VHH binders against q84jc2. Designs and how they scored, part 168

Target 1, 232 residues: q84jc2
Amino acid sequence: MSKMRNLVEEKFLEFYESWVIQLELYLHQLLIAHNNNTMSETELRHLISKLTTHHKAYYTAKWAAIREDVLAFFGSVWLNPLENACSWLTGWKPSMVFRMVDRLRKSRVVLVEAQVKKLEELRVKTKFDEQKIEREMERYQVAMADRKMVELARLGCHVGGESVMVVEAAVRGLSMGLEKMVKAADCVRLKTLKGILDILTPPQCVEFLAAAATFQVQLRRWGNRRHYVTHS
Key: E = the ipSAE of ESMFold2; O = the ipSAE of OpenDDE; V2 = 0.75 times the mean of E and O plus 0.25 times the DockQ between their complexes.

## First folded at step 9 (VHH)

Design pb54 (framework vhh_8fcz_2)
Fold by ESMFold2-Fast, scan of step 9:
Structure pb54 (fold): chain B 232 residues (1-232), chain A 125 residues (1-125)
Amino acid sequence: as target 1 above (232 residues)
Amino acid sequence: QVQLVESGGGLVQPGGSLRLSCAASGFTFSNYYMNWVRQPPGKGLEWVSGINSDSSYETYADSVEGRFTIIRDNDKKMVYLQMTSLKTEDTAVYYCARSPDELQALFEEGYFDVEGQGTQVTVSS
């Protein structure tokens, strides 16, 4: 059976469902823009700005929510099991987006040599930042085995006013550590997205954002369909 | 009154080290993304480094990566820039700067609403 949802989970689920509906509407606009070669640079930049603002709205809501309950994002009730299985520290893995960029090299929108060099430099930097966060996660996991944490876990088995308070303080400390790691991962995501958009031309940005939104929407649809796939 | 006060600048030889300090007052320091920016003689303002409100993320300009380290102490309301392997090209007035929105700071290098008075760093043989 499904676990009881807290207020943070209920509020973010409502936000996320609306956010995804709006993402699908923006994806429709991106696909029209990509197939229509009559749009001005100003019109393309405006559309790119809408998508950038939309993603910033997501992280604004997420950071407010993780401050209240970071654990809601590790077992997200607003994501299906496939979306959760593909998550890296509560979101997309930053280096993964370079696979989408690589497709632009074989698309009708061709990257120039200077762009290829800058994208490779960004890829290397992104991978370095990911590895730094992974080392911090390893340290966090090792700290869970520390003798003080083991002692606090023992106290949690014996109900008492003071024991309950010290265990709650320890759990809050653990949650703050996770919050820091999730925010670090989100900062890498945002800097990677910004870096790609700065390197690409407006038509290439539209193609990239369309590819990214298509993947996100399709992954959600694939996961949602899993439970009613027929045997035949 | 919102204030940022830099210190720690001076004359140093190439390959040397300096630690710059920035003391913040008049606002809730722990809520803000903080930056170091510099202005070399006869050139425009150049972003150097940034650190988010909880120190979970630091970022650096390519020209200083691996040589400079940004650190913040929210209890003391301080941000620091530890500079090592200094080059003549690092000669500049260094400013501490506050970003009004942490999330926007990640998208806009040089998006800040408050800057300090600056501290001069001169790297010369």
Scores: ipSAE 0.651, ipTM 0.854, lowest interface PAE 1.5, mean pLDDT 86

Design pb55 (framework vhh_8fcz_2)
Fold by ESMFold2-Fast, scan of step 9:
Structure pb55 (fold): chain B 232 residues (1-232), chain A 125 residues (1-125)
Amino acid sequence: as target 1 above (232 residues)
Amino acid sequence: QVQLVESGGGLVQPGGSLRLSCAASGFTFSNYYMNWVRQPPGKGLEWVSGINSDSSYATYADSVEGRFTIIRDNDKKMVYLQMTSLKTEDTAVYYCARSPDELQALFEEGYFDVEGQGTQVTVSS
């Protein structure tokens, strides 16, 4: 490992800190729009577009980074321990957002029967896609302990150019497998988010996005406060 | 002066197969994520499938997963859609569309720039 390979973590840390600051600014705008009912439908759609663009920027940066070092996203240095404990395959668990949708059903915002049906269909599909990825992750973890990998590990204990090259090829294969799996998980996240936003009206989208951003920001603050208290 | 030209559509019976082709010109093909989208009669555009620049990753809409395969050939500047086990619900005009990355395809599926005339696929007896 060269020092340059460690720069992936430093670069993404800088990106993520800026990204979270901008998310807090958007959250403030979402809360004003929701609480004061002061924006037109066109203005609400523009705000929703800003949030979707912001999330797109996150995945653009993430996919560039995982191409260089996917393992940086498992136990990320830019996340506190609480955020890391709540991660599912390097990000939020897609089905968890339906808990935020369920809260929306209990608010002043009324979902019509057609929306409830479409959201339930999306929830079922999302859980199915999650289970598919979980089965692939299980397969990946089991493959690391299979006979071929055990033999490669044994060979890697001996000093020699031939065994070194074989082990390095196997490690590269494992890394590529993780990258594909992380991208598959992110695709489920993006499809789930987009699906919810397509079903909801603009005021409902604002309430949903405000709930999601509030949870993300508060989770970070709770984790940071706990760490400070523990080490102070 | 981006051009995308779709071909290969036609009339096919349920359970049949078709292979659609898209010829690209006017841009650096190997730098773009490529998509197939379709428009059923009287409905809006629906994203069907996408493939990244180096063919290492392909994604599919739930309705076509396991039945369709997207393939790209950067040397020929072509993208293909191999369709099997066709259903009447697959009847649509099929278009190919470029995007700068996979994220646009997944997040903005309703906003694809369709430049070509498309190719009509009709699944009926």
Scores: ipSAE 0.012, ipTM 0.346, lowest interface PAE 9.1, mean pLDDT 81

Design pb56 (framework vhh_8fcz_2)
Fold by ESMFold2-Fast, scan of step 9:
Structure pb56 (fold): chain B 232 residues (1-232), chain A 125 residues (1-125)
Amino acid sequence: as target 1 above (232 residues)
Amino acid sequence: QVQLVESGGGLVQPGGSLRLSCAASGFTFSNYYMNWVRQPPGKGLEWVSGINSDSSYTTYADSVEGRFTIIRDNDKKMVYLQMTSLKTEDTAVYYCARTPDELQALFEEGYFDVEGQGTQVTVSS
């Protein structure tokens, strides 16, 4: 049944639950570092490195999982309905992260004009890459209505000797197309994150990462609360 | 064993075009993020362009954006750099370079575990 979890979904669910628990622990450390401005640059860089490594671990696990079943990431069982509703191509929308960066302009740690300029340049580049992926997604959706796909749908009633192999090959091709789009989106996410961290000072990086982690953790809690109420 | 061999360099006039090729051997080419880097006379290495394992993501240095196009062919184990509107400042030895981990390529700019021998591009008039 399509409603039951498959092996990829079960394994990633276990991974994601532990990954989120560790993210909450890192968020606690980020908040302490943000409120204690006596921490050394070396200590701040070490904490930033822990967060960067944690995010790399997520994408390592994700890319292994999408090679097996990319569809598991569309309407993921390890995310609540609110988290799923807020997803853009299986994750956060890269350009939206700049709204979190905008908060830093009026924070305790003020950005200098050179940083503001570099962040604006990165924002423009990120939106351009994002739009390119959206156009590819539109082409993919149009291709689903292609004459060849319509013909394959007609053949796809049941087992039909050679027809079964042709249909299975086509479905594999569709999944490979989605996998490429998800990887492209993740590449834009990672380059955007890296770009922001390269522009910001270590204290500003801590504040940014704390804001991002806070939003992610709170979105999950808000959705879990609503989900709990919905099941009442 | 693991080898990257560049070709296609030469002398070209400003405004001209050139296509560089890189032939990979000795490793599973389709698993690696590939780059083009260059070294202008008397200067250090500068990263030019990158392409991920499945060609779903390409990126370029600001100085070449809109003028250069990176392409890969996993079946032929080739990566190409199509250069147009060449400028005198594009004069350099161009190297094909492999990044050992695709995720690492996104987080650590300029880390390459294998580089080719290079191909000379000279733009002069």
Scores: ipSAE 0.559, ipTM 0.816, lowest interface PAE 1.9, mean pLDDT 86

Design pb57 (framework vhh_8fcz_2)
Fold by ESMFold2-Fast, scan of step 9:
Structure pb57 (fold): chain B 232 residues (1-232), chain A 125 residues (1-125)
Amino acid sequence: as target 1 above (232 residues)
Amino acid sequence: QVQLVESGGGLVQPGGSLRLSCAASGFTFSNYYMNWVRQPPGKGLEWVSGINSDSSYTTYADSVEGRFTIIRDNDKKMVYLQMTSLKTEDTAVYYCAREPDELQALFEEGYFDVEGQGTQVTVSS
C-alpha cells in the first residue's frame, strides 16, 4: 500500500485545507449578513465579491494542478470518501444548485416573476450543458478500450525506443482529453454560479451563497465523522 | 466527414528527398496530435513520426531519426513529412493519422485514429 502522495497531491492538499478554512470564515460572515437587515447594499456586494473571488482562486489553482496531474482530481486525497462519492467530474454537479435556489421562493427574500423566468432559462441551459459533457465522458470510457487496442497494435509493428515514444504520446493524449473535460465541467460550474448571482439581488445572493457553503462544509463534516465511526 | 488527404509521394532514387503533405478537413485540426505511419509491401503498419497540437514536441521512429522532419501549419490545416537520405526500406504507402486530444471529436468521428487514403513512396534505382 503506498503511503506516498505525489507533489501535485501534496501541494493541492495544503491549498485545499487552507481554502476550506477560509470558506468556513466566509460562511460565518454570510450567516451574520443574512440575519442582519441593517447591512447596506454596498456591504453585501463586497461580501459577495469576496466569495466569488474565493471560488475563482479555487478554479485557478485547480486548472494549474490538472495541467500537471489531472488524475489527482479523480478520487482526490484531499477529499474524504463521501465528498468523492458525491463528485460529478471532479466537483459539484451544476444543476444541483437550483434546488437551493428553489428555497428562495419561500424565504424572506422572495423572487419576482422576472427572476423566476431567468433562473428557469439558466436551469435548462445548465442541464443541457451537463448532458453534453456526460455524453462525452461516456464516449471516452467506451473509446478507452478501442484506443488501447489500437496503440497495442501499433506497438506490435515496432521494437526499441520508438515504442516508448508512441506509448508516451498516447498517455499524454488521454490526459489531455481528461483535462479538457474537467475544464469544460468547471466552465459550466462557473457560468452557472455567475448566472445565478447576476439574476439575484444582493440579499438573495447572500442567502444562496450561505446555503451552498453550508452544504459543502456539512458534507465534509459528515464524511469525516464516518472515518471515525468505521473500525480503523 | 473527417478527411485526411495525403500527397507528394512518388518514385525517387536512394539518397533522394521527398516532401509529403496531408490536408485535413472536417475537424478542429489545431486540437489534434498528428502522426505519419507507413505500410511497406507485405508488412504491417509502422509508425514513423508524430507532432503535438502546437509543434512544441516531435517524435520519430529510430529508423528515420535524423533523416525525416515532421512539420505542421495549423492555419493551413496541413501536416508535412520532409524525408531526406531515402533508403530502399523506406518504400511504403504513407498515411496521415490523427490522435484526438479532445473527447467531442471521438463521438463525432467514432474513432481515435483516422488514417487517410495514403500516398505511395517508392525508393528504387
Scores: ipSAE 0.000, ipTM 0.090, lowest interface PAE 17.9, mean pLDDT 79

Design pb58 (framework vhh_8fcz_2)
Fold by ESMFold2-Fast, scan of step 9:
Structure pb58 (fold): chain B 232 residues (1-232), chain A 125 residues (1-125)
Amino acid sequence: as target 1 above (232 residues)
Amino acid sequence: QVQLVESGGGLVQPGGSLRLSCAASGFTFSNYYMNWVRQPPGKGLEWVSGINSDSSYTTYADSVEGRFTIIRDNDKKMVYLQMTSLKTEDTAVYYCARAPDELQALFEEGYFDVEGQGTQVTVSS
């Protein structure tokens, strides 16, 4: 039903707009903390906790929404075209964050050898998990050309109650498959984020989170700046 | 009444295989992230493997990666640990453990409740 789908999209759009505004406020706090060396380790850990709680709130809302309508997350109405173009299975590509870490390293972040080794181990594991999901997505797309799906598409060209019921069951099956892949991708995202934060010191975590939030906020602003973007 | 009952432990030789089972009751099993945890003789609890509510994501400790496989059956309310290429270092009491919050379980290793009595695995020649 269109009304049920619209409700999920409307609710998540309202949630996401508020979530991004709060992210910008946390980014301001992260930048102050990064430039101010008077904050204690306890205060830095508290700020890091606010950011991790904020990201957890996003995934709590997302998983509730995808259970109702996973398709709302493919070509999302709450994201601009640039944000949608940068999405990998409804979110950021997990391996992308290691490029952010590399940038921090080049900005004179002092990483000890043990941290570099652990980050490389995490990168390899993240790429492996990412590739597993990509293979599942490929199998999912190939299954669209499966004989049963082709037969269902042909039946959809003919009127009849049985055809409608069979097509609806197939669409539900497709949605459940996508939901599982999105949840798998989000699990890899959360494990990758946690892994990085566990490896980094609190000041390094603040710098990393500030860089990540800056990129997210700027990507949204760049995509929303319409007079430099042509209409398709 | 929440209950987790582990079974399938025993004595095996190095290089052998064993399948552990955990039967869950008293809660909505399909909503929970499930873990296998072990306690070797004279040591603390060590996390072994985890599986999310819909089986779309599995994770393993480095020491067991490639040798162990975690599986769940939500209809039967069961979680399994298929162990292959067993080593003497795998000797431990194995526990099935529920994570109260799935998202938190992904963020915090060791976020789980150990509720069962466990099942003893002994790997010895």
Scores: ipSAE 0.601, ipTM 0.835, lowest interface PAE 1.6, mean pLDDT 85

Design pb59 (framework vhh_8fcz_2)
Fold by ESMFold2-Fast, scan of step 9:
Structure pb59 (fold): chain B 232 residues (1-232), chain A 125 residues (1-125)
Amino acid sequence: as target 1 above (232 residues)
Amino acid sequence: QVQLVESGGGLVQPGGSLRLSCAASGFTFSNYYMNWVRQPPGKGLEWVSGINSDSSYTTYADSVEGRFTIIRDNDKKMVYLQMTSLKTEDTAVYYCARGPDELQALFEEGYFDVEGQGTQVTVSS
């Protein structure tokens, strides 16, 4: 059934559909570059720059949207149920991309020992930052059950005048807290992505970005093709 | 016209604490990633810490992690660096630096387009 969508959800759905189509086009270019060894380092760096710019465009649009309605990103209408089930704080879990990095260790493009060491250092730092955010989210969820919050919820059952205003202020405060946590998680994602790209050579960057984009595109296709059939 | 004014430096003993302040004007402070960078005697600039526009994300150089805390107050247009457990190696001129737009700063670590006049921190017995 059609779901009633607010303006933020409709605008971001249109943006995201176009963004994914362009990601698939870039994936095609990454796969050609990876399989065809005729591209120069300058050409590879240009392609990597296109992907980096594409990801920056996503976070520019996302941060504008969460400022208006952060809740649109929890159980997003532009994502299928499988994509939503695999989300950590409205996006990919930063430490999980190191599983894709581990694939490079077994690829034809050999990682130097110095790169392996830097990648492991980055992985440890990423997990630390990730766990810090998880503790903040847990604290936020516990605070929702706090005596003061319960009291404000009770007040909301008595509509009229100042009581409505107090409840509305509390709800705005909760949304602002979620916005900060989502933005913190996105900052860890961006720093992790940049860190990996800074450590890898251009051919290794192409292979990594191709693996990441392939996973994202395939996860979407798997979820879209799997239908829950109910018996009438 | 961008202006950044650092203050709060001084002479402290090892293990001591200092709080540095940076007053910003001439730009929309709440839109920018802010950094602290330092220059030890006879050395180049070293990035110390960064904070995003809404304080939801902070980063630190490995040498200062766990000892320094970066804080910002958007209403007052201020950035602070709370320094604890100071070491002789922390002796430097400390500068407040504006990063580019927040997303650019996250992709281009070490980029800063303005530096203030600096404040001297000397850690000595």
Scores: ipSAE 0.440, ipTM 0.766, lowest interface PAE 2.7, mean pLDDT 85

Design pb6 (framework vhh_8fcz_2; at its last look DockQ between E and O 0.75; V2 from the best seeds 0.00; counts 0 for: pae E 5.0 > 2)
Fold by ESMFold2-Fast, scan of step 9:
Structure pb6 (fold): chain B 232 residues (1-232), chain A 125 residues (1-125)
Amino acid sequence: as target 1 above (232 residues)
Amino acid sequence: QVQLVESGGGLVQPGGSLRLSCAASGFTFSNYWMNWVRQPPGKGLEWVSGITSDSSYTNYADSVEGRFTIIRDNDKKMVYLQMTSLKTEDTAVYYCARSPDELQALFEEGYFDVEGQGTQVTVSS
């Protein structure tokens, strides 16, 4: 009688599995491009565009799904426990991107001073936007403890037209609040990603996207092989 | 007929405040990302601010960050731009603009399919 998965979860799991397979194919192309200095700027820009379009497809599907059931994205069934543990508001933390760029700088990426300045300005904005969302999440959690919310929860134990409608309206309000916070977080993610791609040269974009995709793919693989990762 | 009508422009002294309004009609306003853009004298269009369909996210050009606030009221089909600490460099014709796809608006600041007629803001003593 219990269903472990609803229709939104089933549909998005199917989408996500296909999306990840395509991401791994794009990662292969990015790694080839990174190790090959024969690709033209036009060819590199085309590859970068493919990755940008791929990420846009993910958020198009996600925003459609959260409108139906935002809670499916908290503890997602299409993610393994390690991926879920590393999530910040249903996805990666936007400021993580700058730590990734910093690690590349120390190894192989040569950035001019103008790029460093623009990246620092973007980092400051991204952190400010993250803190703003975290404050909204804190306010949301505090609002759950409000006297009015507690009284509405008590009404949820009763059956009757009027009280049922009041409880349903409150639940819809809670879901809409979560949807807005998830959408805000996704906007910060996409704006940060686009900002970095606008600052970097095409070869640097390829290296950055390859690093990001590698991390995402490896995190999934590590979580799926947990028995071999955790030792006594 | 899809229309955007701006109002609230005028002459204001440096350091002053002004609120611009944009009235939308002829489309489902609550489905669209909305923007404010401006054209200073002798220059091209400059994106100023954007807001998601549900007010979940707002963004601003570096030149106005911390001084301007974009707000929307979906029930009234209105977008507002609250301007504070105005500078002479803020002198421009201000336009309200609609983005055809909310997600694409995050990737392209010049992604508009509808613009209003504009309202003149002059910051001068």
Scores: ipSAE 0.711, ipTM 0.871, lowest interface PAE 1.1, mean pLDDT 86
Fold by ESMFold2, look of step 10:
Structure pb6 (fold): chain B 232 residues (1-232), chain A 125 residues (1-125)
Amino acid sequence: as target 1 above (232 residues)
Amino acid sequence: QVQLVESGGGLVQPGGSLRLSCAASGFTFSNYWMNWVRQPPGKGLEWVSGITSDSSYTNYADSVEGRFTIIRDNDKKMVYLQMTSLKTEDTAVYYCARSPDELQALFEEGYFDVEGQGTQVTVSS
């Protein structure tokens, strides 16, 4: 299991570095489209599709990796401490993106009433899905704590091969349950992203995606600079 | 070769309950997101509910949220739709459908491969 964890972390670290570099390149394209307003609707849709495909590629790789070692995604070696501190169930909290939409509305984006209504409906649905996952996580944590207490009692009674098998089963059960919850959270993230992009016009989608990519890139850059501060 | 066989439909009064079943064969069931889709009389297909390949996430159309529950059993290759608090608007032929790609289903809703004859649900007072 330790060798599988090591291999999974090494492969995903390499993937993630490449993925972020490509995200930065797409960010530059988004900023050009955002600032110049010279791109046609067709060109904007193509750029939006590239960003959507890029995010789908991330989850394709992530879901393959969590099948091998979901725990690697809690406190990930490929994220700096600031990025890890901002994580909710191994990623951005789905409802947080509505605060980003709200900030854009205060700055530059004008939404019609039909869009506002649809966004509010999506926000409520997203929050409902988040609360379902949080409730299930709470139930899982209780079950996990109870199993740990039973295992501790068994270790106090005797030591042997049965104790190893019980611990291995408990770890496997924990990983399977966490994998399901992480995938559920990712589905909520993807459904929320898709929902926002469906409600917004192509120019508005570019502004949203630019803001999101900017935040992610800035979070990484700020966290990396803080990480490399030397004591002198 | 792909076979999806729906059953469990029938006539029920408003407020009643039904449980639909879908037996799957001819493909690797555990690799696919599964869905229920319905066709009301004289109308086109509308998506009802979906469930991920490992049951990690379920979603529902707004019109059925809180009343319907989708369940799958990968060992038996079955999908179920537990319907409660049925309304006359729920009258339709119900089909189960697989999504060709799990991520595609999240992004390209409305592109479902409908198989089989479906099962008729009629809600009338």
Scores: ipSAE 0.174, ipTM 0.606, lowest interface PAE 5.0, mean pLDDT 80
Fold by OpenDDE, look of step 10:
Structure pb6 (fold): chain B 232 residues (1-232), chain A 125 residues (1-125)
Amino acid sequence: as target 1 above (232 residues)
Amino acid sequence: QVQLVESGGGLVQPGGSLRLSCAASGFTFSNYWMNWVRQPPGKGLEWVSGITSDSSYTNYADSVEGRFTIIRDNDKKMVYLQMTSLKTEDTAVYYCARSPDELQALFEEGYFDVEGQGTQVTVSS
């Protein structure tokens, strides 16, 4: 947390802290809704909508920030080491949420056969999309080590002005690719989330969202406790 | 004025291929999520495919996934739909449509504005 931060990191850190606070409030509402069987479908849908809107806000801010400095998100200073360790391409791994769904299935939630089938189809698609993105990511990472960069590496610290320009150009190229990949990953996340919410009933959605939010919040808490990180 | 002009439609046999094109003008093309949508005879508008502003991600309806490919050229302000393995149920007027908010488009597949005249695709033996 004592790491030097650029303007993008500082701004996003402030945003994220506020965003998480709001998430915790929504989590509280989700838990109430989950334990209250008297809420109407309309009320549940409204709550679900608030959560989806909240997530939309996060990615709105993120995508604005990655246009400025995508590299900031590969060393996210607003996250603790545990959160970072659990991150895939600057966020949660899409396929991970299916384990949360599986937990629902093993709980009091009863999924009909049609739902189970659709969830499995979505799982397969999600994994396919993840792998596709990973292949592209690898391509960009490998491409970074082109002939010029390898030559510059051999020169060590004896780098002239022209060499600096080459390195900067390479980094810019990588950054552009990374931005694209991060955005792609986010799209897969959002599609997966949407897919799950479309398959589940409103009560099931509330339970799922509660589980997801709980995991996120607890991961942050556990990480902070372990690493003695304080957040505003 | 926003203009979307679709082309490339026609009559094809089942299993055939077509490539649709859409020329866009009157707005900042590179800032918008673009879609292809279709209206089958006697049915309402159906979302077919979408692509992010920077081509970072493409999305497809289940009915066309694996058969259709959406691509865009921001320099030319064009969006394309490559259709393969066409089926009779693919018969429809196809429209190019923009989504004003990419993130919203990801949550709502029906979040688009149809502004063009469309191009007729007929799949028949």
Scores: ipSAE 0.664, ipTM 0.864, lowest interface PAE 0.7, mean pLDDT 90
ESMFold2 (binder alone), look of step 10: mean pLDDT 82; pTM 0.841

Design pb60 (framework vhh_8fcz_2)
Fold by ESMFold2-Fast, scan of step 9:
Structure pb60 (fold): chain B 232 residues (1-232), chain A 125 residues (1-125)
Amino acid sequence: as target 1 above (232 residues)
Amino acid sequence: QVQLVESGGGLVQPGGSLRLSCAASGFTFSNYYMNWVRQPPGKGLEWVSGINSDSSYTTYADSVEGRFTIIRDNDKKMVYLQMTSLKTEDTAVYYCARSADELQALFEEGYFDVEGQGTQVTVSS
């Protein structure tokens, strides 16, 4: 179990480093497309498709990894402390994405009234789903402090076979609960991303994806500076 | 053989309720994202609702949000659609549909690898 968990973490670390390098390459292409009015709608759609495929590859790898060890995604070794501190249920907080769209609108993006209305409807839906997951996580955290769980933790100090089996079953149950919450959060993330891309025109999608990728890359670079890492 | 069998359709008055059932067989049901889709008379297929493999996430078309509820029972290999406040516009043949890839289902609604035979829902006075 422990050996498999460590191997999964190492494999995901290798995957994530490569995934980020490719994201930076796509960011370069997005910035060129945004600043160059010569690209056709078909070319812009192809570039947007590359980015959505890239994000799908991330969640494909993530869901395979959480099936093996969901706890690896809480305080991940492939993320720096700043990235980990800014995570909401192992990833970006879905509602944060709308603040990014709002920044683009205030800068240079021209959104028509129909788009603004659809974005607001999506924002409300996203926030509702987000709050539902937050309530579930709160209940999970409270349940971990329950007398029954405290009793099971105490049994972990005993070396009897029955105590070992009971503790192992409880830990398995905890991991399954976290896996469901992480998958629910990822579903909200993916639906929010898809919804925004469906509402925006191809040029607006490119600008939005460029802003999102820029923020992700810069957050990683800021956190990789040594002053954000303290040695105890 | 992979099969999906729908039931529970019928005639109902506007404002009424119906519960549709879908029985799955021939595959590991608990691994798949499941959907309800419908085809109104003279129109194309319209995605209605989806539920992921562990019921941690459900989603609905805007036209049915707040009125329909999708539920699954992995032990019984069943997916259900509880319909309330039915409208004449809800008249359609309702199909149970499986998504080949759970993650793809979130990005590409209307991309199914298996569909059932359908069950007719008629909302009329």
Scores: ipSAE 0.549, ipTM 0.799, lowest interface PAE 1.7, mean pLDDT 85

